# VH-VL binders against q8ixk2r445to577, part 310

Target 1, 133 residues: q8ixk2r445to577
Amino acid sequence: FFGMLQNKGLTDYCFDYNPPDENQIVGHQVILYLCHGMGQNQFFEYTSQKEIRYNTHQPEGCIAVEAGMDTLIMHLCEETAPENQKFILQEDGSLFHEQSKKCVQAARKESSDSFVPLLRDCTNSDHQKWFFK
Below, E stands for the ipSAE of ESMFold2; O stands for the ipSAE of OpenDDE; V2 stands for 0.75 times the mean of E and O plus 0.25 times the DockQ between their complexes.

## First folded at step 16 (VH-VL)

Design a25 (framework fv_cosibelimab; at its last look DockQ between E and O 0.76; V2 from the best seeds 0.00; counts 0 for: pae E 7.8 > 2)
Fold by ESMFold2-Fast, scan of step 16:
Structure a25 (fold): chain C 133 residues (1-133), chain A 121 residues (1-121), chain B 112 residues (1-112)
Amino acid sequence: as target 1 above (133 residues)
Amino acid sequence: EVQLVQSGAEVKKPGSSVKVSCKASGGTFSRWAISWVRQAPGQGLEWMGVIIPYFGTANYAQKFQGRVTITADESTSTAYMELSSLRSEDTAVYYCAKSRYYGRSGTFDYWGQGTLVTVSS
Amino acid sequence: NFMLTQPHSVSESPGKTVTISCTRSSGSIAYHYVQWYQQRPGSAPTTVIYEDNQRPSGVPDRFSGSIDSSSNSASLTISGLKTEDEADYYCQSYDHSNKHWVFGGGTKLTVL
């Protein structure tokens, strides 16, 4: 489905992608920011290939996690989604990254006032539950 | 090289409406956030509202709710701001401005040249 | 809603440094990025600082931005003042409660 990808535990925060150059969408970290409902940099699509796509620009970006890392980085989408770009949206709202066996969690960085989605061991926390609005 | 080009100056009677245009070039207009900002003579900048054409979303400052309508025509890459029930206090230069993103990173990186709207009897 | 408060005017001689403050009346200044715009008479504003401390291409190193959480304020600093720096300067930040942007009242910089 598509829309604003909102966190159940961090209730006012949505996936947000605001790279420094709007014409160079690859290589930067996905963040969480207060949901505004206007679409654009907070608009994502979950596809039948288990991708989370950023549809605001062309070519479309796809969220990926590099091996051994826990941050979500924007990559170019491919005709066949690579394993590092596949997330299983489970019935309970968990986003399960199958390659790493970990779940996407809303987390705060202590050295900053920013929130980011990170891969963590799967728990029953509302901070690991996501839904499209 | 993004450009925003606005329509020419207008003189209006109190109680009437004015519609100012902002034609965009040099990028993907429909994906931008286009805001309208006004400035009364000798006064500061005042944000009025925004539209994101592709998503069909718009938002307005509380002061202007009910009087301002912002629309966009993607086929002509043009945004419009219509202000109704004009008062003498609405005499101002009206700017359109492109922002990179909505919310946290909302920098107005390109501005139109401005349109002077004079409201007088 | 909140207000961003700037001094009405500041004045300094060429070659010196000036700092213009922007104080947020409610909510943390650090939660939402602050932008700074320069406006010369008869012209549209142009960005001199975005996202607290970033400079657009073409803006000289003399312009810098900073955030002070203890005073809940942002500052624009212009060093090596030149006469062409004379302009009105506006800060701007985001109001999440109303989902829109707010401008400061503006500061007139005179270089004499």
Scores: ipSAE 0.711, ipTM 0.890, lowest interface PAE 1.1, mean pLDDT 91
Fold by OpenDDE, second read of step 17:
Structure a25 (fold): chain C 133 residues (1-133), chain A 121 residues (1-121), chain B 112 residues (1-112)
Amino acid sequence: as target 1 above (133 residues)
Amino acid sequence: EVQLVQSGAEVKKPGSSVKVSCKASGGTFSRWAISWVRQAPGQGLEWMGVIIPYFGTANYAQKFQGRVTITADESTSTAYMELSSLRSEDTAVYYCAKSRYYGRSGTFDYWGQGTLVTVSS
Amino acid sequence: NFMLTQPHSVSESPGKTVTISCTRSSGSIAYHYVQWYQQRPGSAPTTVIYEDNQRPSGVPDRFSGSIDSSSNSASLTISGLKTEDEADYYCQSYDHSNKHWVFGGGTKLTVL
C-alpha cells in the first residue's frame, strides 16, 4: 500500500512530514495535515517488513516510536526493520504498533489547532482508522 | 547553494504559446516542488501552478486551467512552464520558485531571476 | 477560496518601526503558515519570513512575523527601518479548497 495515509475520523487529514531540511529527514515528528494528493510530503508506503516509509528518496525514512514516547518520529530505514518501526495495518483500518501494543490515533495537539498522530490504547474509534488513498 | 536560472526574455504574438525553462542547481531537485509565479507590470504576485517533479504531479490555479502546462525533467533538473493562447494580459515577468514541500510548509525559499514575456501584435 | 488582504502602502521614517498586516478572509490564519516576501524594484522576490515567524539566514532580526488569531491576520514588523527596506512586501499562504497557494495584494513600503 502507498500514497496518502488518511484518517477516517479526522476527515481529510493525512500523514504529513515536513523536516526543516529536506536533505536531513530524520529526527522530526510526523504530523497530520489536510490531504493534498500531490505526493511528496504526504507520500508514504506500507512495506512487507511492516514499515511505514516516507517518500521513496534515498536514504529512505521510516516512522519509528522512540522509547517512552507516544509520537511518531522519522528514522532511517534499515535493511532489517527494527522493532520500533514495525506497524500492522489491520483490515479494520487500525494501525497497530507492535512494540508498544498501542494504536495510532489522530489527535489534536495541545494548545493548538493542529493535529498529530499519537500512540494510544487501541479502541474502535474512527480516529484510529487509517487507509491509503 | 540552490540556484534557479530561467530562460531569456520572450516576445510573442497573441494566440501563440511560450515555454519558459527553469534550471535548478545546488540541491536535490527531486525533493522539491517547483511553482510558477507571474507578475504583470505594476501588479502583484500571482501563483500559476506547481509541479512535484519526482511524482510528476502538477496543479494549476483555476485562472490558468487548460492554458498552462507545467512539466519537469529530473535528469536535467529543469522545470518548464508553457502558456498557450497568449493574450496581451499575459505580458508579465514569470518566476519559478522552489519550495521544500507542498501544502502547509509552502515557502518559496528560492526564486529564479524572472523571465519577461511580452505579448504584442 | 480565500483572499489575503494587505494595505496598499505604508510609510515611515528611518529608525522607526512599521507593521504590515495580512488578513485572511476565511480559514484559520493560525493553522496555515504565512510567508512574507520582499521585492525591491526590478528584482525577484526574496523570502524574509516563513512559517509565520521564522527568518531565513541573512535576513536581519529587524524583520519579524506574527499571527493574530483574533483578527485572523498575520503581521510583518520591521524595526529600525532602513532605506534599503523600501520595497514591496507580499504575504502568502495555502488554500486547501483549491490546493493552491495564494498571495496577498502586496504592500508598498516607503521609507521617508
Scores: ipSAE 0.901, ipTM 0.953, lowest interface PAE 0.5, mean pLDDT 96
Fold by ESMFold2, look of step 18:
Structure a25 (fold): chain C 133 residues (1-133), chain A 121 residues (1-121), chain B 112 residues (1-112)
Amino acid sequence: as target 1 above (133 residues)
Amino acid sequence: EVQLVQSGAEVKKPGSSVKVSCKASGGTFSRWAISWVRQAPGQGLEWMGVIIPYFGTANYAQKFQGRVTITADESTSTAYMELSSLRSEDTAVYYCAKSRYYGRSGTFDYWGQGTLVTVSS
Amino acid sequence: NFMLTQPHSVSESPGKTVTISCTRSSGSIAYHYVQWYQQRPGSAPTTVIYEDNQRPSGVPDRFSGSIDSSSNSASLTISGLKTEDEADYYCQSYDHSNKHWVFGGGTKLTVL
């Protein structure tokens, strides 16, 4: 799939990646922002290797979660996807992180009115449901 | 280094059109978000629209919808803004600007030198 | 659609502190990043604050940005004013409802 990865529960919010330096895309957190139809920062590809790729910009980034963390961080993609970069987008819309056994949930950033995707114990919440548009 | 170099000043009559160019260098032009912003003499900045050459479609401010056309030519790394049905109120300096991204955090961090368009009878 | 309202002008003496406000007319300012630009006469604008409170490389730390959700406004604060700070300042944010960028009306800063 390729397009905007939207949250079902947090209506009109999409995965968004907007690094401060367009030439250094590694190491920054993925956020949620109001969906729009223009701009390369909200377009992602879900690949056959179960990656979520930021690939409308070079070099290509792959979303990862570092061990013991709950935040989604951009890493460089590799020829064979590392375990911490593998997500299962299930038919019910849940986005499951294989290595951690947790689901991606839309959450309010602590002490903020901003939103981010975070790993949480899997539930049936619409805030853990995602779809491409 | 990112650079945006615009075409030279224009003097136009009311009712005509103008096409300003913005030649880009120092990166991957097809993936850039190029906006056009104008500034009438003694007035503030006014966003006109944006294009990402890779997608080929432009988004326009409502005020300019129907009068402005923004395009890009990847082979020459050049963006264009054409404004039709010119009026004296369209006299302004027209800037192209590279935003980091369109949408959230869309900072205009690289600007062209500006192109003065004068509309007079 | 919304507007970003700035004072037309502000002035202060060298060495003092000035704050320029930017009030959003509708929708929450906290949900959309605010940028600040400086424009000296005859020049294109340059960024002094992005993402509410971040400084680009080369911008001195006497420039700062903040958000006040209760007044639905952003502020640019310049401490230790220098004569070189005399310029026009613009805030900018995104209008998601109309899918376009909005600039404030601009504030002329005079350093007396």
Scores: ipSAE 0.017, ipTM 0.623, lowest interface PAE 7.8, mean pLDDT 86
ESMFold2 (binder alone), look of step 18: mean pLDDT 91; pTM 0.932
OpenDDE, look of step 18: ipSAE 0.023; ipTM 0.683

Design a26 (framework fv_cosibelimab; at its last fold request DockQ between E and O 0.86; V2 from the best seeds 0.77)
Fold by ESMFold2-Fast, scan of step 16:
Structure a26 (fold): chain C 133 residues (1-133), chain A 121 residues (1-121), chain B 112 residues (1-112)
Amino acid sequence: as target 1 above (133 residues)
Amino acid sequence: EVQLVQSGAEVKKPGSSVKVSCKASGGTFSRWAISWVRQAPGQGLEWMGVIIPYFGTANYAQKFQGRVTITADESTSTAYMELSSLRSEDTAVYYCAKSRYYGRSGHFDYWGQGTLVTVSS
Amino acid sequence: NFMLTQPHSVSESPGKTVTISCTRSSGSIAYHYVQWYQQRPGSAPTTVIYEDNQRPSGVPDRFSGSIDSSSNSASLTISGLKTEDEADYYCQSYDHSNKHWVFGGGTKLTVL
C-alpha cells in the first residue's frame, strides 16, 4: 500500500511530514494535517517489512517510536527494519506498534491547535483506524 | 544554492496564449512544489496554481481553471505556466516560486525574478 | 472561500515599531500557518516570516510574527524601523476547501 495515509475518525486528516529542512529530514515528529491529495509531504508507503516509509525527500525516512515515548519520529530507513520501525496494519485499519503493544491514534496536540499521531492503548475508536487513499 | 530563472518578457495579442518557463537549479527540483503567482501593475499578489513534478500532481486557483496549465520537465528541471485566451487584464508580472512542502508548511522560500507579460493591441 | 484583509498602507518614523495585521474572514487563522513576504519596488518578494513566527536565515530579529485567535488575525511587527524596510508586505495562508494558497491584499509601508 502507498498513498496518503488518512484517518477514519479525524476525517480529512492525513499523515504529514514537514521538517524544518527538506534536506535534513531525520529526527522530527510526524504530524497530521488536512489531506490535499497532491502526494509529496503526505505520501507514505507501507512496506513488506512493516515500515511506514517516507522517501519524497532524502535521506529516506522510516517512522519510528523511541522506547518510552508516544510520538512518531522520522528515522533513517535501514536494509533490515529495526523493531521500533515496525507497524502492523490490520484489516480493521489499526496501526499496531508491536514493540510497544500500542496503536497509532489521531490526537490533538495540547500546546497547539494542531493534530499528531500518537501511540495509545488499543481501542475500537475510529481515531485509531487508518487507510491509504 | 537554489535558483529559479524565468524566461524573458513577452507581448501578446488578446485571444492568444503565453507559455512562461522557470528553470530550477541547486536542489531536487522534482520533489518541490512549484507555484505560479502573478501581479498586475500596481496590484497585489495572486496565486494561480502549483505543480509537484515527481508526483505529476497540479492544482489551479478557481479563477484560472480551464485557462491555465502548469507542467514540468524533470529532465531539464523546468516548470512551465501556460495561460490561454489572454485578455488585457492578464497584463502582469508572472513569478514562479518554490516551496518545500504543500499545505500547512509550504512557504515560498525562493522566487524567480519575474516575467512581464503584456497583452495589448 | 475566505479573504485575508490587510490595511492598504501604514507609516511610521525611523526607530519606531510598526504592526501590520492580516485578518481571516472565515475559518481559524490559527489552524493554518501564516507567511509574510516583503517586496521592494522592482523586485520579487522575499520571505521575512514563515510558519506564523519563524524567521529565515538573514532576516533580522526586528521582524516578528504573531497570531491572535480572538481577532482571527496574524500580525507582522517590525521594530527599530529603518528606511530600507519601506516595501509592500503580503501575508499568505492556506485554503483547504480549494487546496490552494491565498494572499492578503498587501500593505505599503512608508518610513518617514
Scores: ipSAE 0.752, ipTM 0.905, lowest interface PAE 1.0, mean pLDDT 92
Fold by OpenDDE, fold request of step 19:
Structure a26 (fold): chain C 133 residues (1-133), chain A 121 residues (1-121), chain B 112 residues (1-112)
Amino acid sequence: as target 1 above (133 residues)
Amino acid sequence: EVQLVQSGAEVKKPGSSVKVSCKASGGTFSRWAISWVRQAPGQGLEWMGVIIPYFGTANYAQKFQGRVTITADESTSTAYMELSSLRSEDTAVYYCAKSRYYGRSGHFDYWGQGTLVTVSS
Amino acid sequence: NFMLTQPHSVSESPGKTVTISCTRSSGSIAYHYVQWYQQRPGSAPTTVIYEDNQRPSGVPDRFSGSIDSSSNSASLTISGLKTEDEADYYCQSYDHSNKHWVFGGGTKLTVL
C-alpha cells in the first residue's frame, strides 16, 4: 500500500512530514495535516516488513516509536526493520504498533488546532482507523 | 547550490502559444515541486501551477485551467510551462520556482531569473 | 478560496522599524503557514520568511515574521531599515479548498 495515509475519523487529514532540512529527513515528528494528494510530504508506503516508509527522499525514512514515547518519529530505514518500526495495518483500518502493543490515533495537540498521530490504547474509534488513498 | 535557469524572452502574437523552460541543477529535481509564477508589468506575483516530477502530479490555478500545461523532463531536470491562446494580458515575466514540499509548508526557496513574454499584435 | 491583503505601500527612514501586514480573508491564518518574499527592482523574488517566522540562511535577523490570530493577519517586520531593503514584499499562503498557493497583492517599501 502507498499514497496518502488518511485518517477515517479525522476527515481529510493525512500523515504529513516536513523536515526542516530536505536533505536530513530523520529525527522529526510526523504530524497530521489536510490531505493534498500531490505526493512528497504526504506520500507513504506500507511495506512487507511492516514499515511505514517515507520514500519521497533518499535515504528513505521509516516511522519509528522511541522508547517511552507516544509520538511517531522518522528514523532511517534499515535493511531489517527494527522492532520499533513495525506496524500492522489491520483489515479494520487500525494501525497497530507491535512493540508497544498500542494503536495509532489521530489526536489534537494540547492548546493547539494542530493534529498528530499518537500511540494510544487500542479502541474501535474511527480516529484509530487509517487507509491509503 | 541549487540553480534554476530559464529560457530567453519571447515575443508572441495573440492567439499563439508559448513554452518556457526551466533548467534545474544542484539537487534532486524530480522530487521538488516546481511552480510557475508570473508577474505582469507593475503588478504582483501570480501563482499559475505546479508539478512534482517524481510523482507525476500537477495542479493549476483555476484562472489558467485548460490554457496552461506544466510538464517536466527528469532526464534533463527541466520543467516547462506552456501557455496557449495568448492575449495581451498575458504579457509578463514568468518565473519558475522551487519548493521543498506541497501544502502549507510550501515556500519558494529558489527562483529562476524570469522570462519575459510579450504578447502584441 | 481566500485573498491575502497587503498595504500597497509603506515608507520609513533608514535605521527605523517597519511592519507590513498580510490579512487573510477566510480560514485561519495561524493554521496555514505564511511565507514572505522580497523582490528588489529588476530581480526575481527571494524568500525572507517561511512558515510564519523562520528565516532562511543568509537572511538577517532584522527580518522577522509573526501571526496575529485575532486579526487573522501575518506581519513582516524589518528593523534597522537599510537602503537595500527597498523592495516589493509579498506574502503567500496555502488554499486547501483549491490546493493552491496564493500571493498577497504586494507592498512597496520605500526607504526615505
Scores: ipSAE 0.912, ipTM 0.958, lowest interface PAE 0.5, mean pLDDT 96
Fold by ESMFold2, look of step 18:
Formats: sequence, C-alpha cells, structure tokens
Structure a26 (fold): chain C 133 residues (1-133), chain A 121 residues (1-121), chain B 112 residues (1-112)
Amino acid sequence: as target 1 above (133 residues)
Amino acid sequence: EVQLVQSGAEVKKPGSSVKVSCKASGGTFSRWAISWVRQAPGQGLEWMGVIIPYFGTANYAQKFQGRVTITADESTSTAYMELSSLRSEDTAVYYCAKSRYYGRSGHFDYWGQGTLVTVSS
Amino acid sequence: NFMLTQPHSVSESPGKTVTISCTRSSGSIAYHYVQWYQQRPGSAPTTVIYEDNQRPSGVPDRFSGSIDSSSNSASLTISGLKTEDEADYYCQSYDHSNKHWVFGGGTKLTVL
C-alpha cells in the first residue's frame, strides 16, 4: 500500500512528517495533520517487510518505536527490517507494532491542539484504524 | 546551495501564451514543491500554482484554472509555467519558489530571480 | 477561501519598533503556520519569519513573529528599526479547503 496513511476516527488526518531540516530526517517524531493529497511529506509506503517507509527522502526513512517509548520516530530503513520497525496492518485496519504488542492510535498531544500517532493498548476504537488512500 | 534560475524577460501580444522556465540546482528537485507566484507592477504577491514532480501532483489557484499549466522535466531539473490567452493585466514579474513542505509547514525558502512578462499591443 | 488582511502601510523612525498585523478572515490563524517575507524593490522576496516565530539563519533577532488567537491574527515585529528594513512585507498561510497558499495583501514599511 502507498499514499496517504489516514485515520478512520480522526477524519481527514494523515501521517505527516516535518523534520526541522528536510535533508536530515532521522530522529524526529511523526505527527498527524490534515490530509492534503499532494504526496511529499504525507506520502508513505507499507512494504512486504511490514515497514512504513517515508519515500520523500533518500536514503529512505522507516518509522520505528524505540525501546520503552510510545512515540513513532523516523529511522533509516535497513536491508532487513529491524523488529522495532515492523507494523502489521490488520484486515480490520488496526496497525499493530509487533515488538511492543501495541496498536497505533491517533491521540491529542498533551497540553496542545496537535495530534500524533502513539502506541496504546489495542482496542476496537476507530482511532486505532488506519487505511491508505 | 539551492538555486533557482529563471528564463529572461518576455514581451507578448494579447491573446498569446508565455512559457517561463525555472532551473533548479543544489538539491533533490523531483521531490520539491515548486510554486509559481506573480506580482503585477505596484501590486502584491499572488500564488498561481504548484507542481511536485516526483509525485506527479499539481494544483492551481482558481483564478488561473484553465489558463495556467505547470510542468516539470526531472532530467534537467527544470519547472515550467505556461500562461495562455494573455491580457494586459497579466503583465507582471513571475517567480518560481521552492517550499520546504506542503500543508502546515509550507515555507517558500528559495525564490528565483523573477521573470518580467509584458503584455502589450 | 479566506483572506489575510494587512495594513497598506506603516511608518516609524530608525531605532523604534513597528508591528505589522496579518488577520485571517476565516478558520483559525493558530492551526496553520504563518510565514513572513521581506521584499525590497526590484528583488525577490526573502523569508524573515517562518512557522509563526522562527528566524532563518542570517535574519537578525530584532525580527520576531507572534500569533494572537483572540484577534485571529499574526504579527511581525521589527525592533531597532534600520533604514535597510524599508521594504514590503507579506504574510502567508495555508488554505486547507483548497490546498492553496495564500499571501496577505502586503504592507509597505517606511523608515523615516
């Protein structure tokens, strides 16, 4: 799958990536923002290695969750996907992080009006359902 | 360093078309959002449209829809803006500009030098 | 669609402070970043503020930006005015409904 990775519950919001330096993409948090449909910073690919790739940059970024964290951070992709970069997009739309055994949920960032994807205990909430468009 | 170099000034008759080029260097042109912005004499900045070559996506301001075509040639790192059915009010300086991101964090951080297009009889 | 409304002109003496406003007609100014561009006569615009209040490298710290949600406006503040600050200034923001970029009408700053 590829394109805009959208949330079912938080309507019209997509994975979005805006690192401070467009040429140095590692180590920054993925956010959610209103879907614009133009590609670029909202274009992601779900690969056969269960990666979520950021294709706007070379070398490509892959979304990861670091040990003990619940935030989605950009790492460089590797030839063989590390366990912390593996997500299962389930038939019901849930996005399961294999290593942590948690699901990706759209959440309001504490003390702000912004939204981010975070790992949470898996539920049936539409805020844990994702699809590509 | 990122640089945008535009084609030279043009004088056109009403009813004709103009095509302005914008050659990019110093980065990954194909993934950039390249906008065209014009400025009539003594007037403000007016966004015309955008192309993101790698994704094949383009968007045009409603005012110019049907008259403007923005294209790109990735092999030469060059964007083009063509404006048809020219009128005297299309006399303006036309800029190309690169934004960092589309959407929330859009910032035109690099601009071409501008191309004066004069439409007169 | 929305508009970004700026005063047509402002003026102030060297060494003083000016503030240029940019009011968004619909939708919240706070949900979409505001940029500010400086344009000297005969030149292309250059960025003085991006993402509401960030300065690009090389822009002096006497330039600052702010957002006022209650008036739905952004402001560019220039302190310690110098004669080289005389220019046109434009705000810019994102129109999500059309996925367009919108510029304010521009403000001519005169440094007397």
Scores: ipSAE 0.598, ipTM 0.862, lowest interface PAE 1.7, mean pLDDT 91
OpenDDE, second read of step 17: ipSAE 0.894; ipTM 0.951
ESMFold2 (binder alone), look of step 18: mean pLDDT 91; pTM 0.931
OpenDDE, look of step 18: ipSAE 0.296; ipTM 0.812
ESMFold2, fold request of step 19: ipSAE 0.520, 0.562, 0.558; ipTM 0.846, 0.854, 0.855
ESMFold2 (binder alone), fold request of step 19: mean pLDDT 92, 91, 92; pTM 0.935, 0.934, 0.936
OpenDDE, fold request of step 19: ipSAE 0.908, 0.906; ipTM 0.955, 0.955

Design a27 (framework fv_cosibelimab; at its last look DockQ between E and O 0.49; V2 from the best seeds 0.00; counts 0 for: pae E 7.5 > 2)
Fold by ESMFold2, look of step 18:
Structure a27 (fold): chain C 133 residues (1-133), chain A 121 residues (1-121), chain B 112 residues (1-112)
Amino acid sequence: as target 1 above (133 residues)
Amino acid sequence: EVQLVQSGAEVKKPGSSVKVSCKASGGTFSRWAISWVRQAPGQGLEWMGVIIPYFGTANYAQKFQGRVTITADESTSTAYMELSSLRSEDTAVYYCAKSRYYGRSGVFDYWGQGTLVTVSS
Amino acid sequence: NFMLTQPHSVSESPGKTVTISCTRSSGSIAYHYVQWYQQRPGSAPTTVIYEDNQRPSGVPDRFSGSIDSSSNSASLTISGLKTEDEADYYCQSYDHSNKHWVFGGGTKLTVL
C-alpha cells in the first residue's frame, strides 16, 4: 500500500512528517495533518516487511517506536526491519505495533491544535482505523 | 540542485491543443510533486494540477477538468501538460513548479522559466 | 471554495515598512499554511515566506509573515524597503474542500 495514510475517525487527516532540516530526518515525531494530495510530507508506503516508509527522502525513513514511548518517530530504514519498526495493518484498518502490542490511535496533542498518532491499548475505535488513499 | 527547464513559446489557434514540457534535474524525479501554474498577461497565478510520477496519475483543478492532461516520463525526467480545446483566454505563461521537500503544504520553491502560449484567432 | 483577497497595489518610500494583507473568504486561515511569492517583471515567482512565517535561505530577515486568526488573514511585512523589492506579491493557501491550491489576486508593490 502506498500514498496518504488517512484516519477513519479523524476525517481528512493523514500521517505527515516535516523535519526542520533535510539533514535531520531521524528522531522527529510523526504528526497528523490535513490531507493535501501532494505526496510530499504525506507520502508513505506500507511494505512487505511491515514497515511504514517515508518515501519522499533518500535514504528512506521508517516509522519506529522507542522502548517505553508511545510516540511514532522517524528512524532510517534497515535491510531487515527491526522489531520496533514493524506494524500490522489489519483488514479492519487497525494498525498494530507488534513489539508493544498496542494500536496506533489518532489523538489531539495537549494544549495544541495539533494531532498525532500515538500507541494506545487496542480498541474498536474509528480513531484506531487507517487506510491508504 | 533542482532545475526545471521548459519548452519554448508557442502560438496556437482556438480549438487546438498545446503540450508544454518541463525537464527536471537535480534529484529523484519520480518522487517529486510537479504542478502546473499559469498566468494570463497582467493577471495573477492560477494552479492547474499536479502529478507525482511514482503514482502515475494526476490531480486537476476543477476549472481544467476534461481539458488538461498532465503526464510524466521517468526515462527523460520530463513532465508534460497538455491543454486542449484552446480559447483566447488560455493565452498565458505556463509554469511548471516543484513543491518543497520539507513543507506540510504545497510550497512551490522551484519554478521553470515559463512558456508563453498565445491563442489567437 | 474560498478566495484570498489582497490589495491591488501598495506604494511606499525606501527605508519604510509595508504590510500586504491576504484575507481568506471562508474556512480558517489558521488550519492551512500560507506561502508568499515575489515575482519581478519577466521572471518566475520566487518564495519569500513559507508555512506562515518561515524564510527560505537567502531571503533577508526584513521579510516576515504573520497570521491573524481573528481577521482570518495573513500578512507579509517588508521593512527597510529597497528599490529591489518592487515586484508583485502573491499569497497562497490550500482549499481543503476542493483539494486545490489557491493564489491571492496579487499586490503590486511600488517603491518610490
Scores: ipSAE 0.036, ipTM 0.624, lowest interface PAE 7.5, mean pLDDT 86
Fold by OpenDDE, second read of step 17:
Structure a27 (fold): chain C 133 residues (1-133), chain A 121 residues (1-121), chain B 112 residues (1-112)
Amino acid sequence: as target 1 above (133 residues)
Amino acid sequence: EVQLVQSGAEVKKPGSSVKVSCKASGGTFSRWAISWVRQAPGQGLEWMGVIIPYFGTANYAQKFQGRVTITADESTSTAYMELSSLRSEDTAVYYCAKSRYYGRSGVFDYWGQGTLVTVSS
Amino acid sequence: NFMLTQPHSVSESPGKTVTISCTRSSGSIAYHYVQWYQQRPGSAPTTVIYEDNQRPSGVPDRFSGSIDSSSNSASLTISGLKTEDEADYYCQSYDHSNKHWVFGGGTKLTVL
């Protein structure tokens, strides 16, 4: 699966990644923003290694969850996907992070009108449902 | 350092077409979005459209839909803007502009030097 | 669709502070980043502020950007005004409805 990774509950919002330096793509937080369908900063791929890869440019970035965190941070992809980069996109649309045993949820950023994907306890909320478009 | 170098001035007849080029250097062209912005004499900046070369995706301002075509050649790091059915009102300086991303972080952090297109009978 | 409205012109003496406003007609000014561009006569635009309040390298700290959600507007402030600041200034932001970027009408700053 590839393209925009769009949230069901938070209508018309997609994964979006905008690192300050386009040539230094790791270490920053993935956000949610209005879906534009142009690719680039909203283009992701779900791989057979259960990675969520960003933009497929070399070096490729993969979404990771760092220890003790509930945010999604971009790391470099590795030949063998590390445990903190493994996600299961399930048939019901839930995006499950294997290591933390939590689901990715569209959430409002505190004291902001912006949104981010966060790890939360798994529920049947549409805010935890995702699909590629 | 990133640089955008545009093709030279054009003089065109009404009804004809013009194609302006924008060659990029000093960075990773395939990671960018390239927009075209024009400015008529004494007027403000007007966004025309954008292309994301790596994906081949383009979008245009409604005003220019069907009349403008933006393309890119990644092998030469060059973007192109073709405007057809030229009118006198199309007389303007046309700029290409680079942005890191589409949508939210849409800063045009580098600009071409501009290309004057004059449409006159 | 939305519009960004700027004053047509502003003027001030050297050393003073001037503010240029950019009002968004619809949508939240706080959620969609605003950029500011400076254009001197006969030259291409250059970026002076991006993402509401960030300055590119080489832009003096006399230039600052801010957002006012209550008025749904962005502002470019230039302190310690210099003659070289005389230029046209344009704000710009994103229109999701059309997937377009939109410029303000521009403001001519005259240094008296």
Scores: ipSAE 0.901, ipTM 0.953, lowest interface PAE 0.5, mean pLDDT 96
Fold by ESMFold2-Fast, scan of step 16:
Structure a27 (fold): chain C 133 residues (1-133), chain A 121 residues (1-121), chain B 112 residues (1-112)
Amino acid sequence: as target 1 above (133 residues)
Amino acid sequence: EVQLVQSGAEVKKPGSSVKVSCKASGGTFSRWAISWVRQAPGQGLEWMGVIIPYFGTANYAQKFQGRVTITADESTSTAYMELSSLRSEDTAVYYCAKSRYYGRSGVFDYWGQGTLVTVSS
Amino acid sequence: NFMLTQPHSVSESPGKTVTISCTRSSGSIAYHYVQWYQQRPGSAPTTVIYEDNQRPSGVPDRFSGSIDSSSNSASLTISGLKTEDEADYYCQSYDHSNKHWVFGGGTKLTVL
């Protein structure tokens, strides 16, 4: 699967990655922003290694969640995906983060008008359901 | 490093078409969003449209829909803007510009030098 | 479908501070980043501020950007004005309804 990774509950929002320097893609938080359908910074690929890859820029990035954290951060992809970069896209649309046993949820960034994907306890909420468009 | 070089000035008759080129170097052209922005003499900047070559996506300002076509040739790292049914009001400097990201950010970090298109009888 | 409104012109003496506003007619100014471009006659625009308040490498710290949600406006502030700052300044932000960018009308800065 590849394309714009859209939320079912927050219906107009997609995964989005806009680091300060397009040539230094590592270390910044993945956000949610209004889906534009143009690809580029909203284009992600779900791989057979259970990675969510950002391949608009070189080198390619892989979404990771650091131990004890709930934010999704862009890291360099590795030849063998580490556990913190593995997400199971389930048939119901849930993105299950294997290492933490939590699900990716669309959430409002605290004290902000912005939205971000965060790890939360898994529920049957549409805010935890994702699909590629 | 990154450079956008546009084709030279053109003088066209009303009712004709013009095709301006923008050749990119110094980066991954196919992954960029390349916009076209025009500026009539003494007037402000007006966004016309965009192409993102690798993703095969394009979008146009409502005012220019039906008259403007933006294309790209990845093999030559060149974007094109063709404007048809030219009128005297289309006399302007036409710029190509690279944006970092589409949507929220949208900073145009590199610009071509501009191409003057004059439409006169 | 919104407009970004700037004053047509502003003027100030060398060494002083000037502020140029950019007001969004609908939708939150804070939700979509604002960029500011400087254009001298005969030249292509160059970025002086991006993502509301960031400076590109090479732009002096005399240039700063800010957002005021209460007035739904962005501002470009230039301190320590120099004659070389004379130019047209344009704000720019995103229109999600049409999925494209919008420029403000531009402000002519005169330094006398």
Scores: ipSAE 0.751, ipTM 0.903, lowest interface PAE 0.9, mean pLDDT 92
ESMFold2 (binder alone), look of step 18: mean pLDDT 91; pTM 0.935
OpenDDE, look of step 18: ipSAE 0.021; ipTM 0.663

